# VH-VL binders against p42126, part 3

Target 1, 258 residues: p42126
Amino acid sequence: QRVLVEPDAGAGVAVMKFKNPPVNSLSLEFLTELVISLEKLENDKSFRGVILTSDRPGVFSAGLDLTEMCGRSPAHYAGYWKAVQELWLRLYQSNLVLVSAINGACPAGGCLVALTCDYRILADNPRYCIGLNETQLGIIAPFWLKDTLENTIGHRAAERALQLGLLFPPAEALQVGIVDQVVPEEQVQSTALSAIAQWMAIPDHARQLTKAMMRKATASRLVTQRDADVQNFVSFISKDSIQKSLQMYLERLKEEKG

## First folded at step 1 (VH-VL)

Design d2 (framework fv_dargistotug)
Fold by ESMFold2-Fast, scan of step 1:
Structure d2 (fold): chain C 258 residues (1-258), chain A 124 residues (1-124), chain B 106 residues (1-106)
Amino acid sequence: as target 1 above (258 residues)
Amino acid sequence: QVQLVQSGSELKKPGASVKVSCKASGYTFTDYAMNWVRQAPGQGLEWMGWINTNTGNPTYAQGFTGRFVFSLDTSVSTAYLQISSLKAEDTAVYYCARGEYYDWLTGPDAFDIWGQGTLVTVSS
Amino acid sequence: DIQLTQSPSFLSASVGDRVTITCRASQDISSYLAWYQQKPGKAPKLLIYAASTLQSGVPSRFSGSGSGTEFTLTISSLQPEDFATYYCQQYNSYPTFGGGTKVEIK
């Protein structure tokens, strides 16, 4: 299992730990397990909040699994992208309080996960950067992810960050507002527990309706265009130039490990 | 065989400039970051910075901005260090060393392959 | 910048001796520490990376240990070819080197 769920006795909180070695890449299997785990927690009346973190510090999540997006069939790309959409929709619209305890690097799809949360805490380590760096890989963040970032840090900061593929080290991440707190690495877990307790102090009905009201327009834009977004992704990723770029990156990554 | 071969020793007057080359062979040049390390006579090792061989973007350590320029010629798998307005304090052996990327966006790890070093002497 | 302090700066030993060199970081660097050997007139050679992983081709008498801020390089039975200067280097942030430890014949 790629997702470890640790209930916090008496608090109504579960800690969801990513365990998809080596770097918590969002493989099709991992995406599926994340959605199932979230659904189980949502359907269990014992839980009102979830802290998302990595089982192993160093990498929160490296993001999308490029092996799911290269050298495969168009049907595979469609299925993969539907799974990515499903994870974002389920996290972004979750009735649970979600707090990300970012104990590692958080690029691209890792940042996608973090951005869906109600509150983000980043360990103060210069190697742990957060951002949507898709353009550095020759690909683009989908419109619904762009909207999520824009809603978090504002239009101009989001435009600069997305066009340049910026990864923000901790001080810059706090300054731009992509994270809410930066704390010593050994304090990330306790800070997350404190933060989620504050959010859970609010009556669920009022908190959940306010969250839905704030997020409905952004989520609905994807819901009404899911198939078109899948088609656009499949068409884009299948381009020879994009496939070649991804293949070159994967070969480089393989050389690093070998 | 993986190898970094540097240009020969240089003797320069204060105020002159020097350009040290580091030619890579036996691996794909753009898959590894290139680092520059200085060692003054009888002193320890000092990291000067690195250059991303895929993007060409240099990063300089504090104290090595302005007069120091890292560049590349990927067509010949060669990295360059240029020092302008040479001072006596620049007298040192300059090493290039490759660092392995764990992610090409995040920079180098430990330095597994080193050039033989280029002695730059600045003397009047 | 992260500062690395090596001790001792100089060490006198005989062939067959067990030699221990310590490197202390000014802040937590996890396991992102490497050890290098440098012989007179030569470039440094990587011995150990990730605090304890032996580089391919390096003799097993060399070992590294530690994490966080305290690290140790050990040579279990010193050989004639091991007389050199040893440097620790962190790569958790912008790379910095320790001051070096010169190991010479007693």
Scores: ipSAE 0.000, ipTM 0.434, lowest interface PAE 13.4, mean pLDDT 88

Design d5 (framework fv_dargistotug)
Fold by ESMFold2-Fast, scan of step 1:
Structure d5 (fold): chain C 258 residues (1-258), chain A 123 residues (1-123), chain B 106 residues (1-106)
Amino acid sequence: as target 1 above (258 residues)
Amino acid sequence: QVQLVQSGSELKKPGASVKVSCKASGYTFTSYAMNWVRQAPGQGLEWMGWINTYTGNPTYAQGFTGRFVFSLDTSVSTAYLQISSLKAEDTAVYYCARVPWEYGDYRGWFDPWGQGTLVTVSS
Amino acid sequence: DIQLTQSPSFLSASVGDRVTITCRASQDISSYLAWYQQKPGKAPKLLIYAASTLQSGVPSRFSGSGSGTEFTLTISSLQPEDFATYYCQQYNSYPTFGGGTKVEIK
């Protein structure tokens, strides 16, 4: 099991803990378990909010699993990207209050997950950075993820962050607005519980309709062109230059772990 | 490249104290957790606890509170284990070991290990 | 604390033999398990981490498998340099080690 769900039914909250060693990479299996776990919580009347965190501190999620995007067939890339799109759509439009309790590094796909949430809390540890660093690997964030970042930190900050592949340490993350709160690491969970209680104090009907209204245009842009986005991803990732860049990065990671 | 080098063996009388050093090289000392592991003669491996090299905060396993103290000198990339009021049952090889997780979590596999420091407590 | 039980505690084997060592956890530890080799007078050497990931430089005859509570270390064709004591270690919580398995020459 890659996702642990710890219910606190009396509070109407569940804590969803990522447990996909070594770095909570968004593999096909992990993406599938995340969507299923979220759906179960959405269909259970006992829960109104979910806190997303890592089972262990250090890394919230290292992001997309590069082994799913390198040395594989076009059919595999298509299936993987559809799973990534599904996770983003399900999280971004969830009727539950979502709070990310970021107890570790949060690059790329980790930041994708954090950005779907209603509120983000980051541990005050300079080694825990958050951002969309795809360009550092020679790949690009899809338009729907770019839109999500832009909606969060504004056009100019998002453009600079995306073009340069910036990862923000806690103080900069708070300043640019990619996270809402920075607290000592030992206080992340209690802060998340306090934050989610504030959001759940709002009547569900009004909160949910407002969230839907605010997010509909962004989500609809992907919904209307999912297949085209998949084909664009498959075409892009399959390019020799991109595959070579990913292979080089994976080799560097292998050497650093060795 | 990445190495942990420990101080030499120690012969001590009961009631004395000992301070074992573990000098790190080849990596950023404060980015990785340092753990201590004990092995009594002919016995298995026993985790003693860890120290956060960034904050300096130690955590001790049950049974290693009181007489055992973990400390650091970050200026020389060195971790220390001090044992006070030595007893015969403290006779063991003491290892420092890094968790090769750059975010400093203590919960991981150990690589590298120091070569070990034999502490012998006898009359 | 999570308890790790290794079996067997001792085995005698010949060069070329297939050796299997088992490690059982008292509770679910997912894949947070490592295997070490220790020779007399030496520090332990990492062989495998994340239950099945072979450490760089470790011969391919070593393999790890399992998840949850049952794990195995396999040496497909034992070599003279493989006679040693082997330990499993979990890192789902405070680290704990198995009791060790000593592999000796017949």
Scores: ipSAE 0.006, ipTM 0.567, lowest interface PAE 9.9, mean pLDDT 91

Design d8 (framework fv_dargistotug)
Fold by ESMFold2-Fast, scan of step 1:
Structure d8 (fold): chain C 258 residues (1-258), chain A 124 residues (1-124), chain B 106 residues (1-106)
Amino acid sequence: as target 1 above (258 residues)
Amino acid sequence: QVQLVQSGSELKKPGASVKVSCKASGYTFTDYAMNWVRQAPGQGLEWMGWINTNTGNPTYAQGFTGRFVFSLDTSVSTAYLQISSLKAEDTAVYYCARGLDYWESRGYYAFDIWGQGTLVTVSS
Amino acid sequence: DIQLTQSPSFLSASVGDRVTITCRASQGISNYLAWYQQKPGKAPKLLIYAASTLQSGVPSRFSGSGSGTEFTLTISSLQPEDFATYYCQQLYSYPTFGGGTKVEIK
């Protein structure tokens, strides 16, 4: 299993630990297990909050699995992108309090997961950066992810970050507002428990309706055009130039591990 | 009865390898993580790591990477600890213990079932 | 890693005595703490989990309390079979054990 759930029913909290080695890439299997794990917690009245973190520190999640986007059929790309959309929709619209305890590097799809949360805590380690760096790889963040970042850090900062593919080290991440706290690595988990308790002190009905109201427009924009977004992704990723670039990148990664 | 039964004591020379087994019975093997705990002579308990019995993925505590390997044979509900290139400081009692219940909704777990321990002695 | 400091390391007591053992965590661990009893030559036995929940089959003279960073195990009226070494364990992160408290007869 690629997702470990450590429940604390007495506190109403579960800790969801990513365990998809080596770098918690969002493979189709991992995406599926994340959604199923979240749904189980949402359907269990014992839980009101979830802390998302990596089982092993160093990498929170490296993001999308490039092997799911290269050398496959258009049907596979469509299925993969639908799974990515489903994870984002389920996390972004979850009635649970979600806190990300970012104990490692958090680029691209890792940042996607972190951005869906109500609160983000990043370990104070200069090697752990967070951001949407798609443009550095010659690809584009989808509009719904761009909207999520824009809602979090504002239009001007989001435009600069997205166009340049910026990864923010901890101090800069805090300053731009992409994370809410930066703490010593050994304090990330205790800080997350403290933060989630603060959010859970608010009556569920009022908190949940406010969250839904604040996030409805952004989520609905994807819901109304999911199929069009899938077709746009499949068309883009299937281009010979993009496929060749991804193939070369994957081959370079293999060489570096030889 | 829920129980964990470990293999017998081993006497090995430095540089040899040893493989300790831990056979589970009385429960669904793949529903619980299996932990390994070491206790050197006259010392306290030291957690070595766990293996996810559903996926087979091991996690090692700092200090137990490299020479230590956790593995499973789910067909016989058995977990294994292999130690290669044995050193004198590996002399200890090694315990397996049942840990995290992957499906427990109460929010708590502990090492509720323990193997009887396997003494591994490394001497020349 | 989260460190657990257990005190005292050694304690002499008589049958009928009230015994208390403390465990301090280097950071907050909520109530993710368990207590074990180990007799010479035997595997540890779970006494208490979730800081204060008594394991099935464990005598009611054993109790646990605490939350956050400070925890105690209490034996209200020590019996002959209670002479053993006791360990605390945190399960908040990667499990770690305290150094142990040996309880022996006076």
Scores: ipSAE 0.000, ipTM 0.402, lowest interface PAE 17.3, mean pLDDT 89

Design d9 (framework fv_dargistotug)
Fold by ESMFold2-Fast, scan of step 1:
Structure d9 (fold): chain C 258 residues (1-258), chain A 121 residues (1-121), chain B 106 residues (1-106)
Amino acid sequence: as target 1 above (258 residues)
Amino acid sequence: QVQLVQSGSELKKPGASVKVSCKASGYTFTNYAMNWVRQAPGQGLEWMGWINTNTGNPTYAQGFTGRFVFSLDTSVSTAYLQISSLKAEDTAVYYCARTFYGDEYWYFDLWGQGTLVTVSS
Amino acid sequence: DIQLTQSPSFLSASVGDRVTITCRASQGISNYLAWYQQKPGKAPKLLIYAASTLQSGVPSRFSGSGSGTEFTLTISSLQPEDFATYYCQQLNSYPTFGGGTKVEIK
């Protein structure tokens, strides 16, 4: 079990804790468990909001699992990318209030998860940077993730961030608007509980319809071209130059860890 | 070979400025943050701050704002520490040390050899 | 900032001795603790990270333990090349170092 759900039915809130050691990488299994856990909470009338956080502080999520994207078959890459798309669609369009309590580093796919939330709180720790750093790894953020960042921080900031693969430390993350609050690490959970209570004070029908209206165009853009996006990803990732780059990165990571 | 090579020792008068360099080789410069650490004669290690090698944005520890400036030249994989309005208490060995962005423990696995800056009249 | 207190600040030992150095944090730092060795005139060298993980190339006589606020570096059988100053470092927040422990020949 890679997802721990701590319910507080009296408050209408559940805390969803990521527990996929060592760094909460979005493996195929973890992606699947996240979607299943979210669906269970959405189908339970006791819950109106979910706080997403890491079980262990230090890393919220390191992002996509590079071992799912290197040395595997095209069929595996297609299945993996479809699972990534499914997680984003389910989180981005969820009727639940989603608050990310970012108690750790949040690069790439971790930032993907955080960006789907209605509100983001980041611990004030210089190790906990957030951003879409795909270009630093020689890969590209998909158009639907680019759209999500652009909707959050604006076109110019998003273009600079995506082209350069920027990871924002806490003060810069707050300044650029990729997170809504930066607080001492020991206050992240209590701040998330306060924030989600504020969002849940709004009647569900009005909040949910407004969220759907605001997010429909962005979500529909992926829905209408899911298969094309999968084919594009598989084609890109399968290139010899990309596979070699990913292999070299993974081997360097092993060398640097000892 | 994977290494950090720093510029040579400096002897400066109070009020002068100094710029210490730290040249990285054998690895992808932008995969690592660069830290600066000071060690006064006979004293322990003191973290001064770090610079994000992707954004160029520095973070300074308490006590190292104002006269201390971290900068980069990514085209030559080099980080710089500039100290202005030098004072006698700035006499120390200055080290650069890298931290891997892909690891949550952010340990300093590779260090420069150090640059001795002596400030005396 | 998080303060690290090392004890002892100085110890005298003989080759073959078991040496223990402690590091105490002013608040909980989980396992975000590293140990460094520094020889006179040289840069520090990473020995241990994540409180107990030995860095590649470091002899197995070095070991680390602890979590939260209490940490220990142990050298099981001191060798001549181990006479140095040892520093702990916390990386749970903005990095800070302990005051150092100088290990000298008896």
Scores: ipSAE 0.014, ipTM 0.515, lowest interface PAE 8.8, mean pLDDT 91

Design e10 (framework fv_emapalumab)
Fold by ESMFold2-Fast, scan of step 1:
Structure e10 (fold): chain C 258 residues (1-258), chain A 121 residues (1-121), chain B 111 residues (1-111)
Amino acid sequence: as target 1 above (258 residues)
Amino acid sequence: EVQLLESGGGLVQPGGSLRLSCAASGFTFSDYYMSWVRQAPGKGLEWVSAISGSGGSTYYADSVKGRFTISRDNSKNTLYLQMNSLRAEDTAVYYCAKTYEFGYLDAFDIWGQGTLVTVSS
Amino acid sequence: NFMLTQPHSVSESPGKTVTISCTRSSGSIASNYVQWYQQRPGSSPTTVIYEDNQRPSGVPDRFSGSIDSSSNSASLTISGLKTEDEADYYCQSYDSSNHWVFGGGTKLTVL
């Protein structure tokens, strides 16, 4: 299994650990398991908060699985993108307190997951960058992800970051506001437990209604046009020029062919 | 093919300055952290400095902080190390190194050939 | 924050197995990935192991890496020793102060 759920004794909190080797890429199977795991926690009255982290430090999540987006059928691309949308909607609108304990690199789809959380803690390691770098690959972040970043760091910072495909190192991430705390790696878990306890001190009904009120407009924009967004993604990704670009990038990531 | 080629090393007197360059090819230079790692004659490897892909963040070993400046020109695919107030202890082969994978900024996968810096009176 | 300690030298005959240790002075060795680099005289380092136990393409399966939490150490094991394996070997990890930490290096002599 790709998701390990570890109850935190006495706190009403579960720690959800990503274990999809080698780099926690958001494969179709991993996306599905994440949604199922979240739903189980939401349906269990014992839990009020979830900390999301990687089972092993180094990579929080490398993002979207490019092998799901290259060399496949249009039906596969549609199914994949629906799964990506479902994960974002479920995390972004979750009634649980969500804290990301980012103990590794967090580009693209990893940043998508982190951005859905109520609070983000990044390990102070110059190798752990966070950001939406899709334009570096010749592809674009969907409008609902663009909206999520804009809501977090503001319009101008988001526009610059998205157009240039920026990945923020820890100090820059804190300065731009894409993360809330930067701490030594060995303190990430204890800091996340402290942060989530603070959020859980607020009565659930008031916290949940405020979260829904703040996030409803952003989520609703995707809900009202899910199918159109899927078709736009399938049409874009299926272009020969885009497929060639993705294939060249996948080759670049390999040490050797095969 | 991924290649890193260092240049700019040489003999310099204590208190002097040198600028090292590293020409990169075969990969999208702006996607990767780049580092300088040095090795004194007969000694082990010591990390010196690192710079983010955009050049927005720089990191330095305590031994060189305030004296060395790392920079990059992504339009030229070139990494630089400006070394000021050089000391005998800075005598070493300086290697340019690229991180292993875009998005997973761990390990050095490609190293240059190195350039020798000798600081001597 | 922490140091990585390696033996200064190890020696073994061709065909035998050698293990080089890398011990972390504080914090768990398992908390961060460990890499191993090989450096032959006059040459640049090359990666033989990354992420504790992964081999880059082109590195023979005679090279393996492991982590032992009980001794707080990483190990590089080279089986079926060949004369071409004679080199300096460095382990590497990182600390919370944003510093890449190299071990002191181990000279492997094959004789």
Scores: ipSAE 0.000, ipTM 0.401, lowest interface PAE 18.0, mean pLDDT 87

Design e11 (framework fv_emapalumab)
Fold by ESMFold2-Fast, scan of step 1:
Structure e11 (fold): chain C 258 residues (1-258), chain A 121 residues (1-121), chain B 111 residues (1-111)
Amino acid sequence: as target 1 above (258 residues)
Amino acid sequence: EVQLLESGGGLVQPGGSLRLSCAASGFTFSSYAMSWVRQAPGKGLEWVSAISGSGGRTYYADSVKGRFTISRDNSKNTLYLQMNSLRAEDTAVYYCAKWDYEGRTYYFDYWGQGTLVTVSS
Amino acid sequence: NFMLTQPHSVSESPGKTVTISCTRSSGSIASNYVQWYQQRPGSSPTTVIYEDNQRPSGVPDRFSGSIDSSSNSASLTISGLKTEDEADYYCQSYDSSNYVVFGGGTKLTVL
């Protein structure tokens, strides 16, 4: 089981904990389990809010699983990217209040998940950085993820962050607006419970319609060109130079940890 | 197959203390919220306490708040109920109950056989 | 806190249909799921209905649940009544103000 759900029906809240060791990488299986878990919570009238966090502190999610993007077939890359798109669409457009309780490092795909939430809380630990660092690996954040970041921190900050592949430590993350609160690590969960209660105090119909109105243009842009985005990803990732870079990175990572 | 086995019940004097245990098997214990539900002889079901899968959240019925403490040891697959300042009104069969965790409903999908607690002088 | 009120007892002949009501004292019955538990003498409770009208695996289709917002009540209906259905039945619901609430229970006698 890669996703643990701790329900609190009395409060109308569930805590969704990532448990895909070692670093909660967004493997195809983990992406699938996240979507299924979210859908179950959305279809249960007992829940109005979900807190997303890591079962183990230290890493919220290391992002995309590079082993899903290297040494595989084009068909595999297409299937993987469709799963990534599906997770983003489901989270970004969810009728539930979503709060990310970021108790660990949150790069790339981890930041993708955090950015879909209505509210973000980051543990005050300088080792826990958040950002879209794809360019540091020689890969590109897709336009829909770029749009999500731009909607959150503004055009100029997003452009600088994306081109340079910036990872923001907690103080800088708060300053640039990519997170809403920075608190001592031991207070992250209690802060998330307090925050989600405030959001759930708003009548669902009004909150949900406002969220949909605010997010419709961004989500629709991906919906209308999902296949083109998949083909762009497959074409890019399949380049010999990109495959070689990813292979070399994976080998270096093994050497550092071995 | 899911199994829940309560133990620790018995006869205790008013004002005394007792600790109940529930040994769980057949499911991933740490992933599920657990409850204690009691039933006085010949009476209906009364919810006593609940604890989240991680143990991070606990809830109590007003009648036991401040006297009972629910806890769990996920490494041992065991749920506990520490009962202090016991009253005659606490006399009941105490059931360990598992919450349904599929994100669909919060009904008690499995119950133990119960352990009898008698508070009498 | 709200209360869930059930009739103390109901009785019916084998083969007939019986309905047990569960009325919520405040707030809408439809706001939160209602579950139904069956308890035979000397036994632990077992779930016969969850999520208003869903049946667990192994529960006969003779058991059904429904919600009536106009009377602010949930109902458990047992058709084709059998002697083995004789038991106490409890409804249960919840909300953010009341973590878990059980009805008082209904003794079903099959005569």
Scores: ipSAE 0.005, ipTM 0.504, lowest interface PAE 9.9, mean pLDDT 89

Design e2 (framework fv_emapalumab)
Fold by ESMFold2-Fast, scan of step 1:
Structure e2 (fold): chain C 258 residues (1-258), chain A 125 residues (1-125), chain B 111 residues (1-111)
Amino acid sequence: as target 1 above (258 residues)
Amino acid sequence: EVQLLESGGGLVQPGGSLRLSCAASGFTFSSYAMSWVRQAPGKGLEWVSAISGSGGYTYYADSVKGRFTISRDNSKNTLYLQMNSLRAEDTAVYYCAKGRYYDILTGYLGAFDIWGQGTLVTVSS
Amino acid sequence: NFMLTQPHSVSESPGKTVTISCTRSSGSIASNYVQWYQQRPGSSPTTVIYEDNQRPSGVPDRFSGSIDSSSNSASLTISGLKTEDEADYYCQSYDSSNYWVFGGGTKLTVL
């Protein structure tokens, strides 16, 4: 089981804990379990809000699983990318209040998850950075993720962050607006409970319709071109130069591990 | 054998009341959310109401809010639907349905994997 | 808030393939799971597809489900049509504002 869901009895809140060791990489299995867990919570009116966090502090999520993107068939890449799109669509448009309690490093795909939430809280630990660092790995954030970042921190800041692959430490993350609060690590959970309570104080019908209205244009850009985006990803990732770069990076990681 | 048996249907005058029961067997009743789904003669399926496994949360279609009350007695493995202020348009076969997903904490409904045979409610005269 | 729209009827010959669509009026079809139910005359409904594309034990693999976000629709596809497939088919989804919603149903005739 890669996702643990713990209800906060009586509060209408569930805590969804990532448990995909070692670094909560978005493998195909983990993506599937995240979507199923979210849909389960959406189908149960006992829950109005969800706090997303890592079961263990240190890494919120390291992002996309590079082993899903290297040495595989084009059909595998297509299936993987469709699963990534599905997670983003379902989180971004969820009727539940979503709060990310970021108790660890949050690069790339981890930041994708955090950006879908209504509110983001980051632990004040200089080792925990957040950002879309795809360009540092020689790959590109998709347009719908670029749109999500741009909606959050503005066009100018987003362009600089994306082109340079910036990872923001806590003080800079707060300043640029990619997170909403930075608190001592031991206070992240209680702060998330306080934040989600404020959002849940708003009547669901008004909050949900406003969220849908605000996010519809961004989500629709992907919805209307999902297949084209999949084909663009498969085409890009299948290039010999990209496959070679990913292979070299994975080999380097294995050498560092032993 | 997993089974759902509805009872309590019948003929009732407009403005009257009826209570439907659904006896469950063959599974851990308290772990699953339950629903009532109705079907008017010759018409499609319409979801009416749902209740969480614990009974702590109830849900109603707009057409029945304020008139119908769903409840359950987990000690007796029985689901109920109390129907008040009945109207001609409430005439339908009422099905008891079990949620597919097993979850003791949430009572998540999921797909309706087990259905009863239905009980006919006729509101007329 | 939202409605699920199905064609009222579809027909096809034995051995052929038929597809039944289920279109969501507002919000994304991909945002919540879609189930499909089969109801033969005089019988209670039974599940043929759950969670978009999963088959319950005992349902043959000629039944499949899919989601098409570009048309905002779910589809039930039945290949190798048999006379016993003649039934009403209902899609169903969930929205936290509407709770559970059924499509209007599609009568499948095998001729």
Scores: ipSAE 0.000, ipTM 0.379, lowest interface PAE 20.1, mean pLDDT 87

